# VH-VL binders against o82653r152to333, part 2

Target 1, 182 residues: o82653r152to333
Amino acid sequence: KSLNVGIIGPPNAGKSSLTNFMVGTKVAAASRKTNTTTHEVLGVLTKGDTQVCFFDTPGLMLKKSGYGYKDIKARVQNAWTSVDLFDVLIVMFDVHRHLMSPDSRVVRLIKYMGEEENPKQKRVLCMNKVDLVEKKKDLLKVAEEFQDLPAYERYFMISGLKGSGVKDLSQYLMDQAVKKPW

## First folded at step 15 (VH-VL)

Design q4
Fold by ESMFold2, fold request of step 18:
Structure q4 (fold): chain C 182 residues (1-182), chain A 123 residues (1-123), chain B 107 residues (1-107)
Amino acid sequence: as target 1 above (182 residues)
Amino acid sequence: QVQLVESGGGLVKPGESLRLSCAASGFTFSSYEMYWVRQAPGKGLEWVAIIYSSGRTIYYSDIIKGRFTISRDNAKNSLYLQMNSLKAEDTAVYYCARGTEYFTLSDYYFDYWGQGTLVTVSS
Amino acid sequence: DIQMTQSPSSLSASVGDRVTITCKASQGISNDVAWYQQKPGQAPKSLIYAASSLQSDVPSRFSGSASGTDFTLTISSVQSEDFATYYCLQHNSYPWTFGGGTKLEIK
């Protein structure tokens, strides 16, 4: 059984640290099967005959220097069509940064991905870097801020660096791979 | 063509309330973040509030200190600003401005502005 | 809150002059800066997004740049239609904040 997992989020959200923690071994020189593949493999979690493949989604939150609005819109829309190919999408953000100085691009990403259910894709919201949050009750306020987003099946509070909550996420993903097709 | 038309400005006394409206046309209103920006006579621009496309997420500037409420009605393609407990320092031209489509995650903010509506708060 | 310190508050220039206007952010804001032009009696107009990218229909004589927390708007050769007030905006973090403005006047 196999599961393709896209991880979307801003730079420095902790995508690589999370996958490194879950995989336990860094992926050696990633290989691309076709020239049409637009995403890089971050890691592979293997348990028995079941694999969970993690993909980064570069280019979805890019700097648009030197391009007009029409060209940027078309490129972003093309990148988003590839997002629908993943079985599970992890929307990941730095919750500590959000509490101190929210980033409007990150909030829009979370809201956009969470507003409409997709019957072909499961989505989860991942609040990373909880180890940096001084007042843990503030995590509940962030969860309340994003609670009316029906496309998210689950919410995870994790530290990709320290491993807090990561086992729950990896078990969830393995369960989805085993239950597939859904 | 994108159009944003503000209305509801006028002369009011301190402590009174006023509701501004912005009628939108020429685009899919429900897909866009919307903003209010104000400018006191002879002064610079001042961001007031943002409301996201669904109406669920709202942020305000600290200057209005909970006295203003932004809202939208996507069925009527309309943006609103309810202004309560008005003060002389709230005297300004109030602009309705369009943000970006939320699905593009772009940095195209305030790409279209209304012509503004004047609010004067005077004893 | 992030402060945007814009300078100068005003300047005079002749047609053909090169003009540089700066905004300094009180902390790191990536390239989340936009520039606006406002002519008297008119609503502002978007010029630059993402610190350095020209909005559509903006003449190529306008350019933007970023270095750390310092952001600049440059007009390489001022034209008669460029005499206006210019504002920077940071949109990295709420509340969003404008710079204080720079009035560009005919010398």
Scores: ipSAE 0.234, ipTM 0.668, lowest interface PAE 4.1, mean pLDDT 82
Fold by OpenDDE, fold request of step 18:
Structure q4 (fold): chain C 182 residues (1-182), chain A 123 residues (1-123), chain B 107 residues (1-107)
Amino acid sequence: as target 1 above (182 residues)
Amino acid sequence: QVQLVESGGGLVKPGESLRLSCAASGFTFSSYEMYWVRQAPGKGLEWVAIIYSSGRTIYYSDIIKGRFTISRDNAKNSLYLQMNSLKAEDTAVYYCARGTEYFTLSDYYFDYWGQGTLVTVSS
Amino acid sequence: DIQMTQSPSSLSASVGDRVTITCKASQGISNDVAWYQQKPGQAPKSLIYAASSLQSDVPSRFSGSASGTDFTLTISSVQSEDFATYYCLQHNSYPWTFGGGTKLEIK
C-alpha cells in the first residue's frame, strides 16, 4: 500500500520537523517528477507493506508581504494544479504563533482549504507546535475557531518537534494508504 | 478592466426590504472574495459583510447580522445584499468591493470598488 | 472587537507639506492594515496594503509604516489632488473595522 501526502503551510509551520520525526531520521531533499510537476520529497515513512510519501508544496507556502500580485498568482495557480495529485493534504500551521499574533493570511489559508471538499482527496488540519502553548485551554480555543470546516476530515494537535500527537497522525495516514505500486 | 457596478438602491420605509446587486466584470469573479461596505451620509466607512469565493464562508458586522444576507451567483458574476427590516440608521451609500483571490498569498483587500448605490430609509 | 483609533480627524496642509496620519489598534494585529483615499462623491481608492506595501499606480509620495499597534500613512509632499479623506482598515479579526477617517484640507 502507498499514500502520497502533500503538506501545505507557512514556512514557520514546522513541516520539516514533522516529517523528520515521522520518518525517524532527517531525509535529504529529493525530487519526484510527475507528468506535469516536480515535487520535493520531504520524507518517506515505511511501516510493513505500507509506504507514505511526504511532499512539500512550495508554491502554496505563505511568504512575506511585498511580492507582486502577478508573481503570487502565477505561483499559486501553478501549484494549485498539483494539489489534486496528493491522496491526503495536510494543512499545517503554528498554533502558538496563531495565539500570540494571528496572521490573517494563515487564517485564510486554513479557511480556503477547509471550505470545499475534494472527492479525490482527503484533507486534515494540523495544529503544530503545541509544546509551545502553556495553557491547554488556549488550544481548545483555536480548535473551536476552526471547527466544522467541511473539507477537513480530521483535526490534529501535534508537536512535530517533540512528537506529541504524531503517532495518531501517523496511524491515520497509514490507514488511508491504498493498494498501488510504490 | 475590473469593473463593479452596484444597483438596487432607493428610498424605502423602515421595516421594508431591499435587495442590492453588484455586477462584476473584467476579472474571474468566482475566484475572488467580495465585500459590502457602507457609508452613511457625511460619515465614515463601515464594513458590512464578506463572502468567500465559493459562497460558503460568510461574515457579517454585528449591526446588520440577522437582517442582511450576502450572497453571490458566480455564474452571473453577481454579488447581492438582501436587506430586511431596514432601519433609518441603515441609510447609506452601499459599495461592493473586490477582495482577495481564492487561496492567495496577497494582502489585497478592497482593491476595487463600485461607484456605490444610495439606500435611504425614511418614514 | 478591535478598534482603530485614527488621528487626527482633520488636518490642514499646504501643497508640498509632509503629512502623517495615524491609526492605533486596540490590540496586536500584525500588519493587517490597509489605507484608502476617498474624494467627495467618489468611491474609496486603495493606497496601501499589508501596512507598508504601495498599491499599484499609487504615487511614491505615499507610504505606510507600522510599529507595534501604531500604523501611519505618510504623504511626503502633498499635492493638490491629495486633498481628500483617508481611512485605515484592520482586517486581522472580525469584525473588520475602519478608522474614523482623516479629512485632509487645503490650508
Scores: ipSAE 0.147, ipTM 0.720, lowest interface PAE 3.5, mean pLDDT 88
Fold by ESMFold2, fold request of step 18:
Structure q4 (fold): chain C 182 residues (1-182), chain A 123 residues (1-123), chain B 107 residues (1-107)
Amino acid sequence: as target 1 above (182 residues)
Amino acid sequence: QVQLVESGGGLVKPGESLRLSCAASGFTFSSYEMYWVRQAPGKGLEWVAIIYSSGRTIYYSDIIKGRFTISRDNAKNSLYLQMNSLKAEDTAVYYCARGTEYFTLSDYYFDYWGQGTLVTVSS
Amino acid sequence: DIQMTQSPSSLSASVGDRVTITCKASQGISNDVAWYQQKPGQAPKSLIYAASSLQSDVPSRFSGSASGTDFTLTISSVQSEDFATYYCLQHNSYPWTFGGGTKLEIK
């Protein structure tokens, strides 16, 4: 019983903080890199005979570093192949940053990933850093902004730093691992 | 060669409607975000609207607030701007422009513009 | 809405001069700035994307840079074909907004 979970989002979305909170700094050393799975494991959540492996999705939201547009395009296209391999994809963004100064690349990511259902891959939208949002009513406005996106099975409002909502996300992922195949 | 050709401009009276078209060629139209920009005579550039490649996601400037509708027909490689309740302030050259490809999650990339079509709103 | 304050509004230069045009954003916008050149009676032409990356077929005398909320277009040695109006665009947040423009004139 295992589930491979990809976490996609901008570098400052809090992917590592969330993963660390979910796994409680306990990382199974049994994770091995192979020629076919060279992705970096962010962490492993284990409960009984069920294991959820979290993977970073590097290279999907590249910033330029002196590369031309065609070089960036090729790197992003190559990274898309990795995304298709996950059982569940967490699309994560910093909701506090979004309310103050939204990033158009992040909005485009959320919209495109949410437009079309994928029968072989479950997707969830994760609004991180809710602890920084002063008016909690604003979280509902953001959820409404992204409400007509049928590919997202669930929406989560969490704080990877403070742990708010993280238990619900962890339980959801464990349930998916137990219910597999879907 | 990438080509964008606007049409449908002309002289209309205040309160009337006009539909602009933009014919695209030389690229896979259905993979690109598209947008409209306008420029009043002697003035700067003003963003009007954007439509995502699927046609589902749309954003408008506040200035046109419910009066204009952007749309696309991916089968015909065409972008449209329906302009209702036109005002004298809408007098401008209207440009269509190609945005970024949907699969590119890097920085935004804006590389091609049409030559524009003039809309004049006057009694 | 994010304001892009472009300066100067006009600028005189001779062929060979170094020219600097600046846009200041009213808040943080990452590198979500593009630069455009427009000659009279023509459509705008894209010069710079992602604050500092050159578009295809743009001469290397053009460059862009960013420092905080200050964005700069530089022409290292102005040529006769560079006399035009230049605009910055922020595309970080909707609505997208252009700077007011800088007319580069022959001295």
Scores: ipSAE 0.329, ipTM 0.695, lowest interface PAE 3.4, mean pLDDT 82
Fold by OpenDDE, fold request of step 18:
Structure q4 (fold): chain C 182 residues (1-182), chain A 123 residues (1-123), chain B 107 residues (1-107)
Amino acid sequence: as target 1 above (182 residues)
Amino acid sequence: QVQLVESGGGLVKPGESLRLSCAASGFTFSSYEMYWVRQAPGKGLEWVAIIYSSGRTIYYSDIIKGRFTISRDNAKNSLYLQMNSLKAEDTAVYYCARGTEYFTLSDYYFDYWGQGTLVTVSS
Amino acid sequence: DIQMTQSPSSLSASVGDRVTITCKASQGISNDVAWYQQKPGQAPKSLIYAASSLQSDVPSRFSGSASGTDFTLTISSVQSEDFATYYCLQHNSYPWTFGGGTKLEIK
């Protein structure tokens, strides 16, 4: 069984930490080229006869504001095209940062990705870095904020760094894997 | 050229209903979130509602929540605002405004506005 | 709700003057602030986005800056066509809120 997982989120979302934790061992850098974009392989999780491949989507979250509108649009559109190729899409963000200083762009991304279901793709929302949040009630507030987004099949509160909640996410991903050639 | 044209405004009595329309052209309407913003005579701008590209995500201001309904028809490049139970306080010029494009991280909010349509609620 | 306290509500200036308008947010909103210009009988026009980015076709005499929860719109040298009402907008959290507006009048 195999599963291709795309992870989208801002640079501070902790994508690498999560994948590092899940994979356990660093995998040699690999790239996946599509007709429009090249995706970096973040890692491969193998359990028994099941393989989960994680891909980064850096084009969806631009770090610098120095790009013209047209360039931003083009980059985002290109990234979007590739996003549909993944079996599962993880939308990830730093929940602690969101609580302290929410970024409207991140919020918009979350909402955009949660607005419309894709019949060929499952989407999950991962609130990462929960270890930095002192009050559980605050996490619930964030969950409530995004609770009405229909495209997200599951919501995960995780710490990619500490491993909290990662087991559940891993299991979920494994359960989504289908029989296909590796 | 991007163009937004509001229509449907007029004089109504309190408690009555009115439906505003905004006709969009010059851009891929279905890819953009759209907004209604209103401005009472001699007053400032007030955000009314937002609707995302697919129409599934909607947010309202508290003042109009439950009374107004924002909707869109992407096939017709049209944005709507159904206003029920109108109050005198709803008297304003209502502007249709374009927001950000779907799945972009641009911070372009209300980059294009219509000329507005006047709604007057008076007994 | 996030409040945007805009000041001053009105100011008078002469052509060539430097003018600064301020909006103070009631809480942290990152750089999720936009500025608009509105002339009588017209729809608002976008000037600044992301607190400090100049919108296309807007003269360079306009600029935006941010410091904490304080946001400023500056006109380095007011021109005759700049006399209008200006509004800030926060779009960090719903409900989105505008400042109260600043009317820039000719001295």
Scores: ipSAE 0.021, ipTM 0.656, lowest interface PAE 4.8, mean pLDDT 87

Design q4
Fold by OpenDDE, fold request of step 18:
Structure q4 (fold): chain C 182 residues (1-182), chain A 123 residues (1-123), chain B 107 residues (1-107)
Amino acid sequence: as target 1 above (182 residues)
Amino acid sequence: QVQLVESGGGLVKPGESLRLSCAASGFTFSSYEMYWVRQAPGKGLEWVAIIYSSGRTIYYSDIIKGRFTISRDNAKNSLYLQMNSLKAEDTAVYYCARGTEYFTLSDYYFDYWGQGTLVTVSS
Amino acid sequence: DIQMTQSPSSLSASVGDRVTITCKASQGISNDVAWYQQKPGQAPKSLIYAASSLQSDVPSRFSGSASGTDFTLTISSVQSEDFATYYCLQHNSYPWTFGGGTKLEIK
């Protein structure tokens, strides 16, 4: 069984930390070229006869707003073209940062990705860095903020760094794997 | 040539209803979130509502919540604002506005505006 | 709700003057601030996005800056066509809110 997982989120979302934790071994920066785009491989998780491949999509997040509109459009368009190629899409963000200083762009991304269900792709929302949040009730607030988005099959509160909640996410991904060539 | 054209404004009495339309052209309407912004005579700008590209996600200002309904028809490149239970304080020029493409993470907002349509609520 | 306190409400300037308009957010909103110019009888025009980025086709005499919750629009040298009303906008959290506006008048 195999599963291709795309992870989208801002640079501070902790994508690498999560994948490193899940995979157990850091995969050297490798690029995988698809028919349309090149994706960075974050890691490969193998359990038994099941393989989960994690891919980064850095093009979806802008680090700086200093780009011209045309450049932004091109960059984003290229990134979005490949989003639907993944079996599972993880939308990830720093929940602590969201609580302290939310970024409207991140919020928009979350809402956009959760707005419409894709029959060929399962999407999950990962609220990462929960270890930095002191009050549990604050996490609930964030959960409420993004509740009822139809495209998200599951919501995960995790700490990629500490491992909290990662087991559940890992199990979920394993369960989504289908019989196909690695 | 992006163009937004509002229509449907006019004089109505308190308690009555009015439906505004915004016709969009020159861009892929379905790829953009759309906004309504109003401006009372001689006053400042006030955000009214936002609707996402698919129409599923909507936010309203508290002042109009429950009375106004924002909607869109992507097939017709049209944005709507159904205004019920109108009040005198709803008197304003109503603008439809666009940001950059909704799926982008750019910081562009309200890059294009219509000319506005005047709604006057008076006894 | 996030309030954007804009100041001053009005100011007079001469052509060539340096003008500064400020909006103070009631809480942290990152750089989710835009500035608009509106002339009488016209729709607003976008000037600045992301607090400090200049929109296309906007003269370089316009600039935006941010410090904490303070956001500033600056016209380095006012021109005759700059006399208008200016508004800041926060789009960090709903409801989105505009500043009260600043009318720039000719002295």
Scores: ipSAE 0.042, ipTM 0.676, lowest interface PAE 4.2, mean pLDDT 88
Fold by ESMFold2, fold request of step 18:
Structure q4 (fold): chain C 182 residues (1-182), chain A 123 residues (1-123), chain B 107 residues (1-107)
Amino acid sequence: as target 1 above (182 residues)
Amino acid sequence: QVQLVESGGGLVKPGESLRLSCAASGFTFSSYEMYWVRQAPGKGLEWVAIIYSSGRTIYYSDIIKGRFTISRDNAKNSLYLQMNSLKAEDTAVYYCARGTEYFTLSDYYFDYWGQGTLVTVSS
Amino acid sequence: DIQMTQSPSSLSASVGDRVTITCKASQGISNDVAWYQQKPGQAPKSLIYAASSLQSDVPSRFSGSASGTDFTLTISSVQSEDFATYYCLQHNSYPWTFGGGTKLEIK
């Protein structure tokens, strides 16, 4: 059994730290080519005969929005064509950063991925760095901010650095791998 | 050609309500984030609110949060600002402005502006 | 909230002069800065996006640059039609904020 999982988010969201806590075996960095977009393997989780492969999506947030290009619309659209090939997408953001000073590009990413359902792909929203949030009730406010997003099957509150909540996410992913096809 | 036309401005007393409208044409309105920006007479620009293309996600400036409601009707290509509990400090020209397309994550904000509608709040 | 401190508040220049207008952000905002021109009685016009990229139909005498949290609009050779007020905008974080404006007066 196998599951291909894409992790989408800005580079500082903690994608590698999360993968390090989930897997007991780290795969050396290698490129996976999907159409025209190259995806780096972040890690592999293996339990018995079941394997979950985690991929970074570098083409989606590669160029931060600081510089304009005349064909930004087409460039972003081209980067998205390969994302629909993953079995599960984890949309990941730094919830501490969001509470302090939300980044409009990250909010737009979360809303775009959460508002349009894809029947061939499961999506989850991952609120990372909860260990840095002083008032834990503020996490509920962020969950409410994103509550009307039907494409997200599950919401996870985790600390990729400290491992909080990570077992629940890894168990969910293993369950999806075992239950395929859905 | 992109066109944004505001309407609904006028003279009102403090504590009253007013609803602004913005009619959009020349582009796919339902694909764009939309904004209200205001400018008090002789003063600078002040961001008021954003509404995302679906109408589900909204952010407000802190000074008007709770008193103003932004909304849109994508079938009518129209943006609205319901202004309640108006104060003298709300006196301004109100502009509607087009943001970026929801799906592109671009940096093009306020690339087209309406001509504005004047709201005067005076006793 | 991120404050954008724009300077100078007003400036006089002769046609042909090089003019520099600066906005300073209260914290890091990447290159999430735009510049706008507003002539009296008119709606603002977009000049610069992404700190340094020129909007279509904007004369090449306009340019933008960034260094840390300092953002600069430059007019290399001012023309008579450049009389206007100029604003910076940060769009890194909500709420979005404008600088206070710079009135450019042709001497």
Scores: ipSAE 0.224, ipTM 0.674, lowest interface PAE 4.3, mean pLDDT 82

